# VHH binders against Bis(5'-adenosyl)-triphosphatase ENPP4 (ENPP4): the designs that were tried, part 8

Target 1, 379 residues: Bis(5'-adenosyl)-triphosphatase ENPP4 (ENPP4), of Homo sapiens (Human) (q9y6x5)
Amino acid sequence: LPPKLLLVSFDGFRADYLKNYEFPHLQNFIKEGVLVEHVKNVFITKTFPNHYSIVTGLYEESHGIVANSMYDAVTKKHFSDSNDKDPFWWNEAVPIWVTNQLQENRSSAAAMWPGTDVPIHDTISSYFMNYNSSVSFEERLNNITMWLNNSNPPVTFATLYWEEPDASGHKYGPEDKENMSRVLKKIDDLIGDLVQRLKMLGLWENLNVIITSDHGMTQCSQDRLINLDSCIDHSYYTLIDLSPVAAILPKINRTEVYNKLKNCSPHMNVYLKEDIPNRFYYQHNDRIQPIILVADEGWTIVLNESSQKLGDHGYDNSLPSMHPFLAAHGPAFHKGYKHSTINIVDIYPMMCHILGLKPHPNNGTFGHTKCLLVDQWCI
Key: E = the ipSAE of ESMFold2; O = the ipSAE of OpenDDE; V2 = 0.75 times the mean of E and O plus 0.25 times the DockQ between their complexes.

## First folded at step 15 (VHH; framework vhh_7zox_3)

Design k2 (from i1 with Y106W; at its last look DockQ between E and O 0.48; V2 from the best seeds 0.00; counts 0 for: pae E 14.6 > 2, SAP .669 > .668)
Fold by ESMFold2, look of step 15:
Structure k2 (fold): chain B 379 residues (1-379), chain A 119 residues (1-119)
Amino acid sequence: as target 1 above (379 residues)
Amino acid sequence: DVQLVESGGGLVQPGGSLRLSCVASGFTFSDYYMGWVRQAPGKGLEWVSDISRGGSTGYADSVKGRFAISRDNAKNTLYLQMNRLKPEDTAVYYCAKGTSWPEYYWDYAGQGTQVTVSS
């Protein structure tokens, strides 16, 4: 019987929440499995890009989902929060659920992972839920477990996405201990429910489960605003994305726009596309605009003086506040093993190995995850 | 041009009630979650309540059971019914617009309406 894998994301789960809050259910999950204490995600540290990096093993420049808000100059198409289902945006890569279900006698299932309700390369997950934030975690879990237990061909790869603690991290900020304690306790209870459901259905011992996230969260403040209107007239550029990585399409000479912005704030780095640091792997795609602005941690780029962001993400991927964790349990994984770090792109080749899939060309390094796996020699 | 206009604040005795309203314009109201945030004198912003597009509600522990958030999508209006008010509820109350998925944070806030609870 082919190995099975459930990939779970709790959006915006900052790695150091594990140190600073109590997670009895998650800690029990880790005790019987593995933990990667922090995962270095991809720049920019936003939801759509990092979720697609997990399932493709690619940097954002390679998979084409370079932000949550994008513009393609060749086709004149816009990608946004409410306009994310055009396959055009997703077709620069092949996510793991597509590769999986094209194998003989295999299906894939999805409960709202970004992209799973899009027909990527004319292929949509075999079983899926259209995105709807009103659907409870319990309903998502019930559908996933039903599909894992009773589908023909069998579901061998499944995804499950939940919006917390990201939504609450934005609302309250990560430094609001009272509200974040409540939110994180609820998430731990959901993890307990997940494990209990899998045990009740007889799936727990033979299903590989990865619990991870796409990014962390940093505290914002009204004292840390960068007002673009103080530096440049709106008429000189088109704003494709705003904060904390602004994407600037000049309407006038690019050098003039750059010069107006480069001294706008000491808390913002301004890059011409060709000067974006190589360590970001964020240059070689037409959807990356000619100028980007990268705010320092905790700073917010605004067009007027007000912002109600209490927490945010998207910053430099070297920042510990932007890093999630990864935990895993199942027959493929050691028990009680702790690993310090991997790159988020390393998750894809590891998942392909577990499922017996040939990975597409990718940026991950299988060797980085070998120590997590029972069938691998670790040096 | 997003606008959020709060009203319904005022001076109320402890134990009293107020209903706050927020009229929204400049965006498709029904597409966004909405919320109330407050700022007491000399304190930072505190989340009070929110309501999703589908009507799911959340409340801070300090107001749970006393406050009720609701929305009327046909009128582009958000409401906060506040009952059994306490002096600690004294604050400027702000209506806030959230984003759409995948990022849930407060995009805009109005000018606020003052609520004062005192004998």
Scores: ipSAE 0.000, ipTM 0.298, lowest interface PAE 14.6, mean pLDDT 90
Fold by OpenDDE, look of step 15:
Formats: C-alpha cells, structure tokens, sequence
Structure k2 (fold): chain B 379 residues (1-379), chain A 119 residues (1-119)
C-alpha cells in the first residue's frame, strides 16, 4: 500500500506554547512520534506565504506568495484573502498535492489549506473544501478522514487547516494567559479528536500525520506604534501591505520615499528592495515592492488610524516568537525522538520522501529531517 | 477612511455605570467583528469584549456579568454598557474593528475614551 500522509496546520501555534501550557493529547501524540521544537519559518512570517512554503519547500521569493496582500505591477492584479483564487498567484510553484496527483495515480485531499481550492498548473486537489471559516473542525476532519479511507484512486496526501490559535492570538495577545489557556486547551482537544477519529477508522497505525503551524505570535501594544503618516504623506506612495512588514509602492521618486521613511522610527528597518537582507530570501520576485518596512518585534506599523493589535506575526523569521513547531506520528517516524530545529522549507522534501515523490527543486534540506525518519541514518 | 469615534467615558464611583458608544464610518460596519479593548495605566492592551456580525458576544472574565456589548448596524454604532464598575476597570477604552481571515486582529481603533473609576 502506498504511504499516506496527513498534514495538519494549526495557524499561529507558537512553539513555546508547548512549554508554557499543557497539551495532554498533543504530548501523547509526540510521545508516540517525533517533535521538532522550533521550526524556522520563512520571511515574511505570514499565513499564506508560510503555508505555501511548507508544501513547496520554497522561500517566498521563489514560490511567489510573498504576503497575504500582494500587488503585481505588470498585470495590476491584487492578491488578498478575498481575492486569492487566481492561479496567477500560485503558478510560480508546484505544491505537493499537485505533485502527488501528477506523479502517481493517486488522489489528494484538502480541508481549507491555503491554495488547495485553486487550480494550480491546471490541477486541483481531487477532494477539497472551499475555504469557509464557519465550517467546524469536526466537519473538516470528517471529510478528510472519509477521503483518506474511501477514495479511489486512494488519497495518499491530505491537508487539514484550522485557524486557531492564530485568530485568538491576534484577538487576545499571546501573553493573555487566561484566554490563551482556554484556546490552547481547545486545540489540544481537537488533536484528541483527530487521533480518536483516526483510531476509530483504523488509520492511526498506518497513516503518517504531521501537526505543525505556519508561524507564532508576538504581543503588541498601542505603546509600540509606528505612524507612517508622521514621516511621509500618503499621497507619495501606495500601501500594498501594512504591518509588521509594510510593502511600499512609491508614487514619486523611490529615493525620495526611502529618505522620508528611513528614519521614521528606530524600531523599523527600511529597505530598498535590492538591499533586503539576503537571509530573508525575500528579494528576487517582482511581487516584492520597491521598498519594505520591517517593524521590530512587537511594534505595529500604522497609518493615521490607530491600530489596536494585541497580537501579531509577520516579523523577522529569526525571532523565536515567530517560530512554530512540528510534531509527527506514523510508520515513517521514529518513536519518541525530539529534534531542536529545522527550517520550514525542510518539511517539503521530507514529505516527498515519505510519499515516494520526486521533489521539485526546492530550498529544503532533506538532511535536516533524516533523524526523524526510521528509514534514514541518524548520526 | 476608517473612523471610529468613542464617547461616553468619564469619572464614576465604584459601583457606578457608564455606557460607551462608538460610531463607525468608512467601512461596511455590519460586515465586521467589532470589539472593545482597554489599556490601564502601566499595563498592556487588554481585550474586553467583542461582538460578531451576527451578534454573538464575548467577554473577558474580568468583566463578565458586568459589561454588555451590543451593536446597531443601522446606526453604525457599537455600545458597551458597563455596570458595577471597579477601580481596576480604570483605563482608556478603545473601540476596535476586527479583520477577517487570515488576520484576525483589530486593525483600526478610535482615539479612545477615558474611564476612571475612583472613590
């Protein structure tokens, strides 16, 4: 039987939540599987970009989903959560569910993972749910498990996405112990439901399951605001994305715009596109705007309108607060093994290996995950 | 441009009541989650209450049973009825507009209204 893999994402699950809160179900999952304590995600540390990095193994500059909000100057198209269905935005890469279907006579399934309800390279997941935040986890889980169990050709790769604890992290702030405790308990319960469902269907022992996230969350405050209007007139630029990484499209000379912004705040780095630090791998794409502003951790870029963010993400991907975790269980994984860190792009070649797929060119390093896998040498 | 204008704050004795109002403009009010956050002196921002498009309400534990959030979509107005006020409720209260997926933060807020509970 072909190997099967379920990839689960709990959006915005900061890695250190595992240390600061109790997760009986997740800990049991980890105990019987593997844990990567910290996953270094890609810059910018936002939902659409990082989820696409997970399934492509590519940095954002390579797969083309460079933000939750994008603008392409050539086509004058816009990308946003309300306008994400144009294959134009996704076709710069091949996600693993497409590879799974094209390389093998197999099916893929998806429950609201970003990009899964869009035909990419003229291929859409064999089974998918259109994104709808109102759909319960249970319903998503039921569909995914049904497809995993009863599909022909068999579903060998499936994705499951859930919006928490990201939504709550934004709402309450990650430092709100009371509310976040409640939210994280719910997440753990959902993991329990997932495991129970898999066991009930007889899938648990043979299904590889990865539970991960796209990014963490940092605490914000109105005491840490950067008001761009104090530095530059809004008529001089178009704002493509705002915080914590602002994408600036100048309406006047780029240098003039840059000069007006470069000293706007000591808590914000301003980069011309060509000067973006190499470590971000966030330069070589036309969808990256001529100027980007990167706020320091916990700082919020705002316009004249006041923002009351309690939690946010999108910051420097080297920040621990931005890092998610990865846990996995199944026949492909060592039992009880814990690993310190991997890069989020490393997940793709690992998944390809598990599924027996030839990976597309990617930025991941298979060697980083070898110790997680039972069929690999671990030195 | 999105605008949120709070009113109704003031000085009140412990056990007293205040009703905050927030008038929204510059966006389709009925399409968004709305809420109240507050910042007390020396403390960070704190979520107080929110209300969904459909009228579902949430409250911080500290204000449950004392505060009531409501909205009038026809008037583009958000309300916070605050009863049995305590000194620890002293803060600047901000009306906040919520975002949609994938970013569920309060992207806009008003200037705030000062609430002071003191004997």
Amino acid sequence: as target 1 above (379 residues)
Amino acid sequence: DVQLVESGGGLVQPGGSLRLSCVASGFTFSDYYMGWVRQAPGKGLEWVSDISRGGSTGYADSVKGRFAISRDNAKNTLYLQMNRLKPEDTAVYYCAKGTSWPEYYWDYAGQGTQVTVSS
Scores: ipSAE 0.101, ipTM 0.584, lowest interface PAE 2.3, mean pLDDT 94
ESMFold2 (binder alone), look of step 15: mean pLDDT 86; pTM 0.873

## First folded at step 16 (VHH; framework vhh_7zox_3)

Design l1 (from k1 with D31R; at its last look DockQ between E and O 0.85; V2 from the best seeds 0.00; counts 0 for: pae E 4.1 > 2)
Fold by OpenDDE, look of step 16:
Structure l1 (fold): chain B 379 residues (1-379), chain A 119 residues (1-119)
Amino acid sequence: as target 1 above (379 residues)
Amino acid sequence: DVQLVESGGGLVQPGGSLRLSCVASGFTFSRYYMGWVRQAPGKGLEWVSDISRGGSTEYADSVKGRFAISRDNAKNTLYLQMNRLKPEDTAVYYCAKGTSWPEYYYDYAGQGTQVTVSS
């Protein structure tokens, strides 16, 4: 039987939640599998970019999903929550579910993973659910497991997405112990449900399961605001994305806009596109705007001083608060092994290996995950 | 431009009631969840309540059973009925506009309305 892999994402699950809260179900999952304590994600540390990086092994500049909100100056197209279904935005890369279907006579399934409801390179997941926040985790899980169990050609790759604890992190802030304890308990219970469902269906022993996330969450405050209106007139630029990384499209001379912004706040770095630090791998794409503003950790860029977020993400990807974790279980993985850190782009070549797929060119390093896999040598 | 204008705040005695209103403009009101947050003197922002597009409501533990959030999409108006008010409810109350997937947060708030509960 071909190997099978289920990739699960809990949006905004900060890595150190594992240290600060109790997860009996997840810990049991880890005990019988592997844990990567910290996953260095891609800049910017947002949902669409990082989820696409997981399934492509590419940095944002390469796969073209450079933010949750984008603008293409040539086509005049916009990408946003209300307009995310145009293949134009996704076609700069080939996600693993497409590869899985094209390289092998196999099927893929997806429950609301970003991009899975879009035909990419004229290929859409064999089975998928459009994003709908009203659909319970249970229903998503039931569909995914049904497809994994009963499809022909067989579903060998599946994705499952859940939007917590991200939403709650924004609402309460990650430092709210009371509310976040409640939220994270629910997440752990969902993991329990996942494991129970897989066992009930006889999938647990043969299915490889990865539980991960796209980013963490940092605490914000009304005392840490950067008001752009105090630095530059709104008529001088178009705002493509706001916080904590603002994408600025100048309506006047770029240099003038830059000069007005460069000293706006000591808690914000302002970059011309060509001066964006190389470590971000966030330069070589036309969808990256001429000027980007990067707020320091915990600072929020606002217009008219209006923001009610108590938690946010999108900051420098070197910050531990932005890092998710990765746990995995199944025949491909060791049992009771813990690893310190990998890059999020390393997940892709690992998944390809597990599934027996030839990976597309990517930025991941297979060597970083070898110690997780039973069939590999680990130094 | 997004605008949120709160009203209905004031001074009340403990045990009293107030009804806050928020009139929204500059966006399609019915497409977003809305909420109330408050800030007491010397304290940070505190989430109070929110209401989904479909009318599902959620409340902070501190206000459950006392506050009721509602919305009138036809009037682009958000409401907060506050009953059995307590001194600890004293705060500036802000109407807040929610965002959409993949990031659920409040991206705009009004100027706020002062609620003071004192004997």
Scores: ipSAE 0.456, ipTM 0.777, lowest interface PAE 1.2, mean pLDDT 95
Fold by ESMFold2, look of step 16:
Structure l1 (fold): chain B 379 residues (1-379), chain A 119 residues (1-119)
Amino acid sequence: as target 1 above (379 residues)
Amino acid sequence: DVQLVESGGGLVQPGGSLRLSCVASGFTFSRYYMGWVRQAPGKGLEWVSDISRGGSTEYADSVKGRFAISRDNAKNTLYLQMNRLKPEDTAVYYCAKGTSWPEYYYDYAGQGTQVTVSS
């Protein structure tokens, strides 16, 4: 019958945590499967954009989720952390769970992956949990495994999202070894529980499992602040998003706003939209504002003289601190294979291949992931 | 604008107690987790405690069992009950507003209230 795939994200899991902390359960998962040491994610390196890139294979400019906070000038709509369920925002792409459940004798399940509680193109995951941060990993896992094991038509694609280590990375910063060690040990225990549950339910041998993340985390400091109020009056612009990539909608002449900002800090790059580096693939969408400010790694853009952030992400996607990892196990994958790097957009065509789905037009390259798969010639 | 006003700090002897208050305005208080962060002289910021919108609490190891965070959503007020205070608890205590999904961090803080525990 059709292959099954479970896609798991631990939000904010920086790739080098694997080298700097102990993960007995995750390392065993890797030894029995594959590892991609660094996944080059998409700019900006934020949660909603990168999770949507994984499941669409598209750069942010192409799928339309260009930040966690957005403004669409055509419709005058605002997207924020409290208003993420309007399908308008998500409809510029077709995520894999929609394509999957349109196939004969298939359904999809989701435990809180970004977008799965939204009816995208009038289609919502066949089984899903509404987002609620109070729901334990165990309950999310129980629902996912119940659906994988007991649904008609069968669930062939499932997703599972967990907020850590991102939340703790923001709270403590990645350099807080004591607190991060405790957090990461708990995550490794959850991975152990995941594997054990799949084995006990008879799913482990025939289910493909991908464990990945959307981005990393870098250390912030009260000594590394960029105060916009020192450079420009609030009345000259509308602030759509603040840090570490600020999205600036000018209220006066755009060039005048640019000129007021360009020398604000040596630790911030100021781009007119047309001047955003091509390597970001972050230009061709109306939701990308006329001016963006990109802070250097570890710097925080603020409107006042203080910040409570100790860790952050969203920076340049060339930075190793922004890169997650990918591990996978299952009948589609080799055992004990390690791969250096892929692009995060490559995950989508790989998943489509595993599931026997025709991918929508996307930015991924299937050839980059062939060496992970047993049914492909690597060389 | 988001506004957080702390009060209740002061001088106390070791073993004593204080109750900090933080009155919030400019946002829907009940929709966000809230927390306390402190800064002792010569140290960086240290997370102390937070409380979810539903009332679930977490504490730093250094204060667990001695401090109790609470919130009154009807009064838009966050509290920190501090018991068995130690000289090491001397710091400026900041009330902090959390964000929501997809990023959980503090985006606003008050001006702080001084707590001094003198031996």
Scores: ipSAE 0.268, ipTM 0.702, lowest interface PAE 4.1, mean pLDDT 92
ESMFold2 (binder alone), look of step 16: mean pLDDT 87; pTM 0.888

Design l2 (from k1 with S52Y R53S; at its last look DockQ between E and O 0.77; V2 from the best seeds 0.00; counts 0 for: pae E 4.6 > 2, grease 24.8 > 24.2)
Fold by ESMFold2, look of step 16:
Structure l2 (fold): chain B 379 residues (1-379), chain A 119 residues (1-119)
Amino acid sequence: as target 1 above (379 residues)
Amino acid sequence: DVQLVESGGGLVQPGGSLRLSCVASGFTFSDYYMGWVRQAPGKGLEWVSDIYSGGSTEYADSVKGRFAISRDNAKNTLYLQMNRLKPEDTAVYYCAKGTSWPEYYYDYAGQGTQVTVSS
């Protein structure tokens, strides 16, 4: 009776992997459901910001997770891989699992989606796993399905996060067909395990499942480096984030720092905060620094003469290499339907509709996803 | 400052062995995964192996079964034991520091040590 939704992310799953590699299990999932071939994500195309945009429907400037490394000048707080649990960073928005759990007779569950182990607005999912990269996909799936099938009040919204193919994409680069084929086959096998587990537990026909990702991956090269030390003395600025979108906090006159950087490389755009293109929706938050540097696709900003990255993301969100896909199956969704494009912020109001939740104010457009849903007029 | 200093490279004949080491400083070594990346003359970077903070290891297919990565957290040192070396293993080998969640990639590398496998 009550609508249920499982939201699954495979980190760094570039949309065109579906065309360039074989996915028998995911292809069967899609054939019985819907596919959105390209999801236009939010700038910057990084993991924490885009996972939070999916569950809030907000641009990064509005939800406050503007990068994986941040500095808040008012509070003097730093956000990083060692300091990501302070609710201060997450409290500028209300993610869907909080809204869902506060409804009468509902629970939320989470297996490691970014932010789900933080008490946001003093609220944490009723069932959750603290982040731990050593926990297998099978264990994450077992916990999620246990909670979906055996909880009171019932779990109606659940999330499941997996680190691949992002980790391998960084390691090999997306153009390494041999290694990426092996990695992506393993991921397809995990999707097969997911579907089989849901069928064996009697959940498959009545659970709505979304499989998506936060961003893609582009190829990097030692021949495509931008060395900041060759253009500006490190003593003139504080580096908040480096590549491919550098966040620069000037220590001297801002115009002087800008002038030293603006001609540093033809493969990098240098923006004063007020000049950041409006299409990025990346200006109106104090956590966005006074100067940002945006490398061209496949270029790496470095402080030394070398880089060990073979693949990266974070680039301009208009680039197809940065776009993930979305597939979905369940009673809310059509079968065998393919849609070309939605915005990643559109996922949130769609999920709220499926769950019967009133969405918080957001940047998504429900109309963009109507054709995916059986209960909507598609025009 | 993060610093990674490689050593142990050299000239060796095919079928020989070398042991690379990398001394790390400027960060809590035991908290981060570490790895080796190599670059042959005129070629791009190639991932070789990494070792996670929990001790699990991964290897590129080209070196699996011949190379062994290890770490000594008490000495802040990363190792690569290279056995049954081939001419195609000739490269500069870089020690690399991994990041942590949410993005697992290498953020720092050393200056490298040359390994040359030749008759």
Scores: ipSAE 0.204, ipTM 0.677, lowest interface PAE 4.6, mean pLDDT 92
Fold by OpenDDE, look of step 16:
Structure l2 (fold): chain B 379 residues (1-379), chain A 119 residues (1-119)
Amino acid sequence: as target 1 above (379 residues)
Amino acid sequence: DVQLVESGGGLVQPGGSLRLSCVASGFTFSDYYMGWVRQAPGKGLEWVSDIYSGGSTEYADSVKGRFAISRDNAKNTLYLQMNRLKPEDTAVYYCAKGTSWPEYYYDYAGQGTQVTVSS
């Protein structure tokens, strides 16, 4: 039987939730598999960029999904949550589900994973669901498992996406123990449902399953706001993305805009595009705007001080609060093994290895995940 | 420009009732979930309630059974009916606009309206 892999993402699942809350089902999953305690995600630490990094092994500057909101100055196109279907935005990379279908006589399936409802390189997932928040996890799970079990050509790669605990993290803040405990319990129950269904269908022993997330969540407060309007007139720039990393398109001289912003707040770093720190791997793409503003952890960039966020993400990818986890189970993985840290781009070459796919050029390091795999030396 | 203007706050005795209103402008009101958050003196922001575009509602445990959130899309107005008010409900109440997937958060809020519950 060809190797099969299910990639599951719980959006905004902060790594240290595992330490601060109880997850009986997830812990059982981990006990029988592997855990990476912290996954260093890509900058910016947002949903679309990081999910695409997982499935491409590329930094944002390379795969071209550089934010949840983008602007291309040449084509004058906009990318947003309401306008994400244009292949133009996705075609700078080849995601693994496309590779899976093109390299092998195999099918891919997707339940609302970002980009899976878009024809990328003229290829769309054999089975997919358009994103719809009204569709339950159970329904998504049912479709995915049905496709994994009954498809011809067989589905060998599948993705399953759920928007929690991100939504709740934003709503309650990650430090709200009462509400987050409730939310995370529900997530754990969903993991239980996942495992139970796989067992019921006879998939559990043969299916490789990765449970991960794209980013964490940090606590915000109205006491930690950066008001751009106090620093620069709104007419002097176009805002492409706002917080916690603002993308600024100057309408006047770039230097003048920069000078107005550079001292706006001690809790915000202002970068010209060419001066963006190399460690972010967030420079070499035309979709990155001339000026970016990066708020410190827990600070929110606002216009007119109107934001009431209790939790947010998108901050420096070196911050532990921004890090997700990775757990995995299946024939490709060890049992009862824990690893401290990998990079999120490392997931791609690992998945390619598991599926027997030749990876496209990527930024991942296969060596970082060798210890997770039964067929590799752990050096 | 997005604008949210709260009204209806005031001083009430314990056990009393207030109805807050929030008039929204600058966006398609019916397409977004809306909510109420509050901040008591010396405390952080606390989520109170939200209502989705489809009309589904959620409440904090502290206000369940006492508060009711509603919306009138034709009037671009969000409401919060607060019954059986307690001193602990004393706070500035903010109307908040929600975002859409993939980020579900409040991106805008009003200036707030003061609610004081005291004997």
Scores: ipSAE 0.258, ipTM 0.655, lowest interface PAE 2.0, mean pLDDT 94
ESMFold2 (binder alone), look of step 16: mean pLDDT 89; pTM 0.900

